# Ledger of designs, part 159: VHH binders against o26223

Target 1, 191 residues: o26223
Amino acid sequence: MKLLWTSQHIKVTVHIDGKVSKMDVLEAIKTRRSIRKYQDREVPEELIDKILDAAMCGPSAVDERPWHFIVVRNREMLEKIPEVHPYGAMVKDAPVAIIVCCDSSLEKIPGFWVQDCSIASQNILLAAHSLGLGAVWTGVYPLEDRVEGIRRLFSIPEHVIPFSVIPLGYPAENPGTRDLFDPDRIHLEKW
Below, E stands for the ipSAE of ESMFold2; O stands for the ipSAE of OpenDDE; V2 stands for 0.75 times the mean of E and O plus 0.25 times the DockQ between their complexes.

## First folded at step 11 (VHH)

Design A15 (framework vhh_vobarilizumab_d1; at its last look DockQ between E and O 0.01; V2 from the best seeds 0.00; counts 0 for: banned pattern HYF H106, pae O 2.4 > 2, grease 28.8 > 24.2, SAP .697 > .668, placed apart)
Fold by ESMFold2, look of step 11:
Structure A15 (fold): chain B 191 residues (1-191), chain A 121 residues (1-121)
Amino acid sequence: as target 1 above (191 residues)
Amino acid sequence: EVQLVESGGGLVQPGGSLRLSCAASGFTFSDYEMAWYRQAPGKGRELVAGIYSGGYTSYADSVKGRFTISRDNAKNTLYLQMNSLRPEDTAVYYCARGPFESYIDHYFDYWGQGTLVTVSS
């Protein structure tokens, strides 16, 4: 038997990944964590497209689908977000952020758009996680100073309501999973 | 169960420095946003500085450039380095913990008992 490895300064290993693994939906839900540290690595446009496709798959009140998404990659714009959104401090270090908005002109039943945009926002988090990205939901609505600040910064029309800012990127931290199941929150048949 | 114990307060002259510590127990420290608040005599509590688990910080305008918040996740300890102290910094300083996995910041629901800082000659 002969070992073909070289003793030089560099070891060369031919590495062929197996099949691309897809994350089970229950696994994605249970293992997703808020990620605020990102690698210095671009997020491909095709991954953002997949994430936004997933965002739009959620149910909405009477199928109103009131959501709009602003994809922000411009460095100068990302750096300005923390000036109007203090919770968004990590956005300046993210390669990309998604702003989830409600277009109130699409609202068919008053007052359900918050649920609609929340569903889209959570789907963004889960889809990003399933694609090997980390993300965090930073709240904008209903904090009116943040809503108006983001609206001004991105020239968002008065009838459009910025709901959340979601920075994302390849994660540079791994906070791990926590068991959050609490059977005391479960009521059978009545309270 | 959740415990936040502040220490490091005391009497210091104007222009001096002081380092506050907050020992945390009863929870996974690295999962949480942490903050320092203070309450001067006759005033309400005000946010002094906050720090996320990822290390991002924020400061009240009145302390920016003079105070530095930091954390040591391995020791479950939050710190506040206070430099160039002024008489108006005299207050009880409180360690505070934010909620787990929150999409809203600056809402703190666990507080320490506080440590007194007095800046006077």
Scores: ipSAE 0.425, ipTM 0.701, lowest interface PAE 2.0, mean pLDDT 88
Fold by OpenDDE, look of step 11:
Formats: C-alpha cells, structure tokens, sequence
Structure A15 (fold): chain B 191 residues (1-191), chain A 121 residues (1-121)
C-alpha cells in the first residue's frame, strides 16, 4: 500500500492587508525559505524591533547572550557589503540588513558563541518569515576574509566577531516549499 | 542585587528529617533553574538536586528517594526536604541560581552563604 503522501499545499495566505497573520511556530519553521529577492518596499521599524526581540529570546551557553546586532539601512553601506561578501550580492537589493555579532568579552564559556549567534540568526529568519518578510542567512564566520571585511566596513572592534549578515525585505520571489524530512537520518536507540 | 539566603539547617539524628529553605530576591525567581549543593568537611562541593523553572527535577544518586527539591515561585523560595538523613549527609548546603535561558545545564552563577546540616547521633 503506497501511502500517497498528498503534498498538502500549505497555502501561505500572505494577507496583503498588513494584518500579520498569526503563523504558528511549526508553520514558520517548515515553510521558511531563503529569500534573496526583495520588493522595493521599506520595512517598518516596528517589524525590525520584533525581529530583534525574537533574536534575543533564544537560549545561549549559560545565558551568556553574547550577541550584538547592527541594523543597516543606509544604501551606501548595503551596497558595500557585497564587496567584502561575495555571496551577499542580494544585500544591496535589500531595504535592510541585520549583522549578527558576538562580543567575545561576554563569553562565559569559550566557543559556544557560534551556537548562540546561530540561534539568534535562525530566530531572525523565523521571525522575519512569520512577519511576512523574506530573509537569507549569509555566512560570515568562520570565513576570515568575510569576517575582516565586515569588521572593517562597520568599524567593528577586535573583540567583536561578525557572524552573519541577514538581508531582509518583503519577498519578491517564492521558492515554494520543500520537504526536508528524511527518515534515513533517524536512528532508533542505536546508529 | 541577587540574593540567596539559606535557612533550616541544624543538628539532626540519623534517620531524621530537615527542610531547608532558600529565599531568593533581586531577580525573577520563576525564570531560573535552581539547585542545592553541599560541601562536606574536607570534600568538594557537589550537586545535590536541581529544579528547572518548569518543575523538572534532578537528584544526585546519593540522595535519590530521600531528598526532594521543590520551589514556590509565589514566595520566591527554594526548598530541600531531606528525609532519612545519614551521617554522610553532613555538610554545608548551598542554594544556587542557574542561568535564565541556557542550552547548557548545571551552571550556576549565584550562591547563598550556606546552611550547616549536621547528622549525628
């Protein structure tokens, strides 16, 4: 009996009328996609605040919360990011980008800041998606050239490590949904 | 300022019971993991019991079934009910605060002054 997995088209009804449809967390996780094309539309500050709030709600190693966020709206700066971040070409087209950084002086246990900033970055992506925005995680750390490029560009102190650049905006593309579930990656009790 | 103040320690006979209390102040008590530690004379400090904000508890094997950690969030108080006390339970007992939100457990950043528990015939 071939279980016909009916691809339930989760109709992400993007309600155009500014009413942020309450997307549940599972829906946000499952339907989130990297968005690299953005509308010529500004993102309200209120949405950025919500996103940043979400970014700070994740756990961290022993609650060290090492993260800092640079919010970039300046067009000149956005256009310069691709110069030091070859895979960040879409940043120049975004109305805003968030740079997630680690303040190493806030680390309580060395090395976990990567997880901490990853959690923050993922929360940014999920929050953005839940708010009807598109975003993409563009990796900075641990690529030294990118780290140094972003550092110099934004005058980031040496003890602060740029981790990710996340452009975001209203999406101008729809990559569709994908099923990432792989039962072969699940092992019961023993590999 | 974060404060933890233990009470309830004292002298008890083997097989007896004590209830320790830890009064917490200076932070949102309900949001934090809390724990009891003890330090016996000449020994290192060891975890006795921990309790998460949601009420999940963990115990050292040596005290399992005898000790119960609990919390009253309304009173900002941590408790350790100690039953069937043994001489080897003699120690200074410390209240400890864990992190607010962490994926690493068993880390504690604030301690009380401790309360002495002596189990002796």
Amino acid sequence: as target 1 above (191 residues)
Amino acid sequence: EVQLVESGGGLVQPGGSLRLSCAASGFTFSDYEMAWYRQAPGKGRELVAGIYSGGYTSYADSVKGRFTISRDNAKNTLYLQMNSLRPEDTAVYYCARGPFESYIDHYFDYWGQGTLVTVSS
Scores: ipSAE 0.128, ipTM 0.559, lowest interface PAE 2.4, mean pLDDT 90
ESMFold2 (binder alone), look of step 11: mean pLDDT 83; pTM 0.837

Design A16 (framework vhh_vobarilizumab_d1; at its last look DockQ between E and O 0.40; V2 from the best seeds 0.00; counts 0 for: pae O 5.6 > 2, grease 33.4 > 24.2, SAP .813 > .668)
Fold by OpenDDE, look of step 11:
Structure A16 (fold): chain B 191 residues (1-191), chain A 121 residues (1-121)
Amino acid sequence: as target 1 above (191 residues)
Amino acid sequence: EVQLVESGGGLVQPGGSLRLSCAASGFTFSSYDMAWYRQAPGKGRELVAYISWGGYTSYADSVKGRFTISRDNAKNTLYLQMNSLRPEDTAVYYCARGPFESYIDYYFDYWGQGTLVTVSS
């Protein structure tokens, strides 16, 4: 077992065979940060597969599972995403991005697809982090200009709604500390 | 109390350089995203440069290659190096603090008082 230090000083345990050990789920949740700077290093397909597997394991309304995923590795396409997604400037620097989409034809109950795709997106972020990768959720829906921009760029059918763009890579940022726990947001029995 | 205090503004000739500073206090500076905004006379406030808590940077197209945003976490200070200044860069420049996490857009919740930069012959 080999210990690797990321640029964020995150201790990652890597097996001799190159596989990264998964961290505890609570650890993953607490230590995850939005990563917008990436190493010049490719992400193995195996890791993407694991991330996508995790993305599909979340609950959905009446188990409708309306999500689709576009995996983007093409450099030209990655560089074009910022043109239609201003908040997605970092995508051009990532080795890979996942676009989370909803197929509206798969909806069983209208309107819950946003929650479904949000769960999938968060699972992508957590899975990526647990595997030693950095990622950031760049929102597409419900901003019409971004939705249509991504739709046109990737020739997405009208019944399919792009929801989020998530660039991924090995992290190259130096972390700061955060404390997000707020006891004032906790109410016992009643408000 | 969160405080942001800009300095370094002034009058400069076209092609000149300025370095703005923003002194931050009242929060853990190293944990927050920071940005520079500017507002020209008669125009709205616009994002000039962004720097993440981890050091990722992004720039408006109008300033790419000319401006550099940086931070010194040990000094709780944000910087904007402005080179090759143009008359259209004339504006009040504001330092801004962002939230820990955002998935929609660059959002900022605290602002300084601003510092005036005038580029004129």
Scores: ipSAE 0.585, ipTM 0.809, lowest interface PAE 0.9, mean pLDDT 91
Fold by ESMFold2, look of step 11:
Structure A16 (fold): chain B 191 residues (1-191), chain A 121 residues (1-121)
Amino acid sequence: as target 1 above (191 residues)
Amino acid sequence: EVQLVESGGGLVQPGGSLRLSCAASGFTFSSYDMAWYRQAPGKGRELVAYISWGGYTSYADSVKGRFTISRDNAKNTLYLQMNSLRPEDTAVYYCARGPFESYIDYYFDYWGQGTLVTVSS
């Protein structure tokens, strides 16, 4: 911050970095919705980089970090995803999608990669929301037909498991939120 | 035992109006997103209008400004007011229930049997 005073006028020049990411974390968690309609507007690479940085910040089983991410912007590829992932039809209308994958050669404790990739996927959703984007997690694993279809479409090796496809873009809908707190789900000391 | 029963369809002249109703039972209606879909002869089902449990609405471009979705949570009833009807609106109209949030598909998991709307002459 640099303030300059002159005898003629008060002139203030303020440089602010990082203003884009100012949402409180509890607000982000409580207000994030699955967004399936997107503006016809490109998402800057800088925002994708921030989202993927956030995706990699999550904990993983024994720090195995088994995740890999495929960033898909190619229109022809995005349009082909519904052929193998029929309930992901909104993906063809998104400016970009992120495929979350597990590299099983990085797995250190068998079977925990599902939790690891789930953490990365949710972090993508929250980061996108905090940056003014909308996103939706569309499930791939453990549905074998979807896993095989996405692997084939993107030339993913057999030891790499596609877990989720997450289309994202500037939202063109606002479905609202509701209070989901349920005290009956809370058990003190015992069931 | 989720039941969705549509009514109010019929024959109508171009430019006319109809109001469709969907009676819901077997679930807590006020907790679910709801939608109207339609299927014209020889075409797939298309989303017509959507209303969230909290009252947010959205519409297909083809019906925007002419159709209004609404809900009456006290009566467990979903409505579609259709004005300025055109021959291309001829279709079977379906009431559908959807989840609030799901990472396994944008899935309307229960559907009514449909009510026929015919716009002709």
Scores: ipSAE 0.341, ipTM 0.682, lowest interface PAE 1.9, mean pLDDT 86
ESMFold2 (binder alone), look of step 11: mean pLDDT 83; pTM 0.846
ESMFold2, look of step 12: ipSAE 0.332; ipTM 0.653
ESMFold2 (binder alone), look of step 12: mean pLDDT 85; pTM 0.854
OpenDDE, look of step 12: ipSAE 0.023; ipTM 0.417

Design A17 (framework vhh_vobarilizumab_d1; at its last look DockQ between E and O 0.77; V2 from the best seeds 0.00; counts 0 for: grease 29.1 > 24.2, SAP .69 > .668)
Fold by ESMFold2, look of step 12:
Structure A17 (fold): chain B 191 residues (1-191), chain A 121 residues (1-121)
Amino acid sequence: as target 1 above (191 residues)
Amino acid sequence: EVQLVESGGGLVQPGGSLRLSCAASGFTFSSYEMAWYRQAPGKGRELVAYISSGGYTDYADSVKGRFTISRDNAKNTLYLQMNSLRPEDTAVYYCARGPFESYIDYYFDYWGQGTLVTVSS
């Protein structure tokens, strides 16, 4: 780790040695946007591997790690998702989608799998963004029609719960960002 | 204060065209998803067209190929070009502001007053 002195005689971190070309984690969190337009360009398998590695790095309730991932590249399957997911229309235009699922047989403490799969889903979004990809989380659980539609479409067993569908690709849009910090949401010491 | 002001409604014959405008103020227009909704007599509001801050668009099946949503971020203005108008397009049309980020569905938190479009002989 390398700290650089500035002209104001204070320490200012400029870069981390060996990683100067990579996105800072706070920048990634603040600049990530839902991306619904994608280039006609394949996403290399290597990048999907990195994204899924990142997805599995999150904490889980009592380390239960209940997640499973379905990687969908087949054009016909991607085109069918909007038929069962009315707010997933952009998925048909994506080169690839990741379906985050819970295997309920892996639960060690009932009901915490939702947090576990949410952590994995957000990690997918951040990892994709850091690799120059755009993604969007399209909610499936707890909407029962979407859960059953996705389960049916991908032959997902009854004890496995599809949680989210995340299409991704090289972005073909550049939505702006906004400062969302709200001090009224912060409570010091007490409510 | 967030404000959305629609204009461009009116009376038109079947087959005609209108262009609706929505002037936005009180927020960073370019960061928000936007939509047009309509409410016909005796019906609830229905989504007509949606546009994301990055230019992704979606349309109700009943208007695909006839209506075009667009935005001009420099002028803080949302548009709906309506071509080949039909009597069933008669409704009050509303401009709506969507979320900065959402993972479940389209959610709209501010609405304009509406502009009446009447399609009749």
Scores: ipSAE 0.451, ipTM 0.733, lowest interface PAE 1.6, mean pLDDT 88
Fold by OpenDDE, look of step 12:
Structure A17 (fold): chain B 191 residues (1-191), chain A 121 residues (1-121)
Amino acid sequence: as target 1 above (191 residues)
Amino acid sequence: EVQLVESGGGLVQPGGSLRLSCAASGFTFSSYEMAWYRQAPGKGRELVAYISSGGYTDYADSVKGRFTISRDNAKNTLYLQMNSLRPEDTAVYYCARGPFESYIDYYFDYWGQGTLVTVSS
């Protein structure tokens, strides 16, 4: 799988009913939902490249960029993930999954890698959604059984920590929208 | 006020079938994940079946192939069709609402009072 790493500005084009539509960033954020059902349709490599490009565009502590990504398309491997990840049942039905990992050897300031990988994971979700795909964040870290399970399954070195498993594909469900805005969580000038 | 009211429980013979219902009110039912839990005597509460707002379903291994979770958003009702019931399925069954999106596991914040299902010869 030759990932074409082109630094191209992601023009997010979503094909809806044969029309190319752009989703702006606020729309992507506001309308994104976890998608756990997928069409029996392959995700083009080009879209994965765009998603991974987006994943690497987030900030990190002192720009340490500790993230690595495992792109999984092998059906056998996808089907094995639920065996070690109980919350990952949907992964077996996804055409592709991205495993976000931290290389601890790249960490410069201890503890911030969780934030770094979280930012990367969220960007994957947003990018996927903006491209007309559905995805869900299935947490691995810090659950030891899941971390070790994924590590063994994918032969991940000890210094690399699997963080999240993100299956993605063309959506086969349409979750209802929820208003997540809570003004009670907003404090002006002081708590 | 969020309310969940279970019904349909009762006594059934092994191999029998029951259909549980959960009437939901006080929230936009169609926007929320829902689940069925059960608690057998002397055991902890366990997830039986999950259904997303979009219709994705997941089941405990012990009930796969026998139980079916479904929802009717127009009626604000959650269902659990239970077939091929076994004595080990005896429990109080609870309807539960999932609050928001989670990336860790299935968590729920509202529960019904439960309905008793007894499987016995």
Scores: ipSAE 0.525, ipTM 0.801, lowest interface PAE 0.9, mean pLDDT 91
ESMFold2, look of step 11: ipSAE 0.426; ipTM 0.726
ESMFold2 (binder alone), look of step 11: mean pLDDT 83; pTM 0.844
OpenDDE, look of step 11: ipSAE 0.360; ipTM 0.731
ESMFold2 (binder alone), look of step 12: mean pLDDT 83; pTM 0.841

Design A18 (framework vhh_gefurulimab; at its last look DockQ between E and O 0.01; V2 from the best seeds 0.00; counts 0 for: pae E 13.5 > 2, grease 31 > 24.2, SAP .832 > .668, placed apart)
Fold by OpenDDE, look of step 11:
Structure A18 (fold): chain B 191 residues (1-191), chain A 121 residues (1-121)
Amino acid sequence: as target 1 above (191 residues)
Amino acid sequence: EVQLVESGGGLVKPGGSLRLSCAASGFTFSSYDAAWFRQAPGKEREFVSRISWGGYTDYADSVKGRFTISRDNAKNSLYLQMNSLRAEDTAVYYCAAGPFESYIDYYFDYWGQGTLVTVSS
């Protein structure tokens, strides 16, 4: 069933059939929050596809695009992630998680993969939010215990580095909004 | 034409109860998420409660344990049972429908005209 909604207050078009909503990018950025509680509701594959599409649209150093994504829906696997990620407790409650990884063999310039995967991860968060989903970035790299834990759990090759675990679901919490603007962090022309 | 029409508002004493209703028409209400919002005088509109198309419910902390949201898909209706009402619950209450369950009002595209609830001694 294809449903289209147009926001009366903010010009946002939301599609239930998994289409990417028309959300103002600044609104998406400003209103996004980490969500750690999720409804007992499945996330349609179409939405995940859109999220992953967004994840791959970010820039990367010399266009190296080193990222890979593991989509995890298996309940047993989701429940095991907290065992190797002490701050990933909410993953077990999510209907799906995306593990962002770097294939080091794709690097063209050493070290920039962290930025590349960060951009991909942020795009996942923003895209999820724009689609009415909640998500949170749980850091894996550069903590060795988490990196190796996730690696073993998902049989990730040695040349591939797990970077982040991002659980997603329909939000079951309201953390509210906040203003993070700090003019003291802005310097004009010089420090 | 999509319509949401609230009813059941009125004057009630503190500790009293009211039941709000919202009648939906012009769309398949059962396929959509629904929510109640409220706006007190001089304040911004705030989330009260939501119910997903599948029946998942959630509440603002300020109303948890006192309010109950429900829906009757056969009647295309949304309800809000409000118990133990307080003066701070005084507001215009709005029914809303949208494709995604959210606490943010812009995810709800259709709104009613609102019904006034006044809690006063």
Scores: ipSAE 0.005, ipTM 0.278, lowest interface PAE 11.5, mean pLDDT 88
Fold by ESMFold2, look of step 11:
Structure A18 (fold): chain B 191 residues (1-191), chain A 121 residues (1-121)
Amino acid sequence: as target 1 above (191 residues)
Amino acid sequence: EVQLVESGGGLVKPGGSLRLSCAASGFTFSSYDAAWFRQAPGKEREFVSRISWGGYTDYADSVKGRFTISRDNAKNSLYLQMNSLRAEDTAVYYCAAGPFESYIDYYFDYWGQGTLVTVSS
């Protein structure tokens, strides 16, 4: 006998079906493209929660996990980002953006927070893609004017470093896949 | 050939001190995290202390304030200074090292054969 686990908030008792279709991880990595055009469509909070859960699954130097995330949905704030972040022009057209930050007080070993936040940022891109969303990583760090502009705009403390701004939305473009494998970049045993 | 060779174990009275050493060879020790584990008779191997390649240290609660881990990368050596020893510290102590992969959970790929520490009157 199998015990069926259901939410007590379901009015009708149903059997929990098997696996739902999902994107294979290698497919996600190979097919993810930077998406800079978005539908005029809200992104549900539930999807943002899943994306941020994925962001926090990344490894970090000595498990320091120095990342913090600012979720921005306010239109006025999204429209101000390009004023301090020129390569973030598409952010004003996105329904939501995630700002990936490093809290330097959480560093356990200096100098690896950039890798830590890069891993979290890439996980955001892959998770968004797997959920049918498009995203793009727009660089903030290490460009001093962008860092200070974003810090000022979002009242980010001096010990917290904005790393990237990632606008998200349902895609309104399809750039297609690319074949980027280059065997000349592979060196066996030595350079 | 990778080798980790522990030394410095022995018999010591409660309240005494020992210094364990681990000599590493056959790999670039300075790029690896290193750790001490111990195994008492009839028990599973347990974590004692870790030192990252960058010098961050971590200790099991049972040894904090009594044990100090250190490394000397120029000598390819790992150390454990054990003070205020107790009967429950009796165990075989193992040196371990893992490759530098700072962005995954640490796994220790290389282990020594162990050195016996006995704390008894």
Scores: ipSAE 0.000, ipTM 0.159, lowest interface PAE 13.5, mean pLDDT 85
ESMFold2 (binder alone), look of step 11: mean pLDDT 85; pTM 0.868

Design A19 (framework vhh_gefurulimab; at its last look DockQ between E and O 0.01; V2 from the best seeds 0.00; counts 0 for: pae E 13.1 > 2, grease 29 > 24.2, placed apart)
Fold by ESMFold2, look of step 11:
Structure A19 (fold): chain B 191 residues (1-191), chain A 120 residues (1-120)
Amino acid sequence: as target 1 above (191 residues)
Amino acid sequence: EVQLVESGGGLVKPGGSLRLSCAASGFTFSSYEAAWFRQAPGKEREFVSAISWGGYTTYADSVKGRFTISRDNAKNSLYLQMNSLRAEDTAVYYCAAGPFESYIDYFDYWGQGTLVTVSS
């Protein structure tokens, strides 16, 4: 088996606190880590807008775009999330969290909303990282106790399914890069 | 000091059963997601099963129908009932607790592991 790898770099120019930043897309993907410790520093609304714009750029099954996003900045609400989603102090310490939801009334093909919301969630993580922020995807769906707990806490209607909670902030930790490439997972022409 | 201690591992023949236990101390275990992972020689650590604080369970496809995860919050304990064991189940089994995430570095606490060997 011969594996041919090439590196193509796509760089995005962004504004972070009045400074322009460039990040190679492949570098962003490889260096993004789950960040669970954040600086005591607010995340500007402009950055959240850019992150959500990126989230909505993802493909979806038959262009159904079933996603909705709840942006949570209120300290009281952030501090209550661990009561139904036991992440200890992590969510309490985040300046903001994004809840990714599926509106089942927007589904055009049943069951593909999970892929759709997963794509949006990953785009949030990558966009946050490219903007100098740290984030982590915390799973809500399919854990029924988490789904119902988050639904109750944020008054989410029964036909809307909370999928993930993503706390974000300027990172206060650096877990480093991991080498996860495994050529045994690559199959040429057939299994 | 936070501690997770696995027990119940051992040598068993194919088709046999074992029950693993994980005793938690130094934190409020009932407020955490809990999971089992395993690592066979020469392989990366892989997910086996998880249980939410509310009792919802998930399983890797390779163990579904054969393994049952459970917890006893009054005893700060996590269990894995392993039935119909196969040679490929041979691994060191680890208990983990923390906010649930498919990514293994998300769990805050890990045990030292207990060895399960399935051999004729």
Scores: ipSAE 0.000, ipTM 0.220, lowest interface PAE 13.1, mean pLDDT 84
Fold by OpenDDE, look of step 11:
Structure A19 (fold): chain B 191 residues (1-191), chain A 120 residues (1-120)
Amino acid sequence: as target 1 above (191 residues)
Amino acid sequence: EVQLVESGGGLVKPGGSLRLSCAASGFTFSSYEAAWFRQAPGKEREFVSAISWGGYTTYADSVKGRFTISRDNAKNSLYLQMNSLRAEDTAVYYCAAGPFESYIDYFDYWGQGTLVTVSS
């Protein structure tokens, strides 16, 4: 039996009788929190691969799949990200970050790439959570200074737009659970 | 010397209850996550429950709602309250301690086990 156990922050994944006890999708969605503190521990490549696989499984407009991903493990580069991203301070403490980008040349219809990359980013967060990792979505687009900062830092071509920076690691904090359900935001048939 | 010593095992009838204890010594127990495993005769060792250093708990599906894991860091102790015991719960129960995040093969310390027999 193989047990992937996590700290107080994430449900343990257990292999029982050849079956993997995993977090179901609703649980992952409901219990996911932004994690900004990480253990001094490397994230296995296998987990990153799974996360990236999940990132690419989301829908996109007319199946344009415009996303690209930069996986950053280099300590120096991670430490530089906060210099161009004022709310990315935690990135320097993460063992790895994923930068989600849009290749505009792949866009089939204008403007939907934001939705596409958002879906990919959210899938990264959910997948990370389900795998016992903590992550946070740090927005890059549409803030021009951040976009250009990340572009310059990672030598991203002009036709490619950095969208988000997502640091990942084993969680070193537990923000707790919250209930965000608001029935006042639900309208039946009409506003 | 690092030690985990299980106790509380014994014979119990179906539907009965037992409370297992695990006493840790020789290391900072509070810095570790802890878990219970069990091994029935002729079967592989299986996960039962785990508790993080911060008190987060998880359970195997087979014991959910019946077993409760807890810890007392001040006493360097791990506990397993077992209620509504079934014959299939018969096994040697092992206490384990490991780092904050680990795979099962990364558990640092194991006890020698305590036998739980559920029989009418």
Scores: ipSAE 0.000, ipTM 0.284, lowest interface PAE 10.7, mean pLDDT 87
ESMFold2 (binder alone), look of step 11: mean pLDDT 84; pTM 0.854

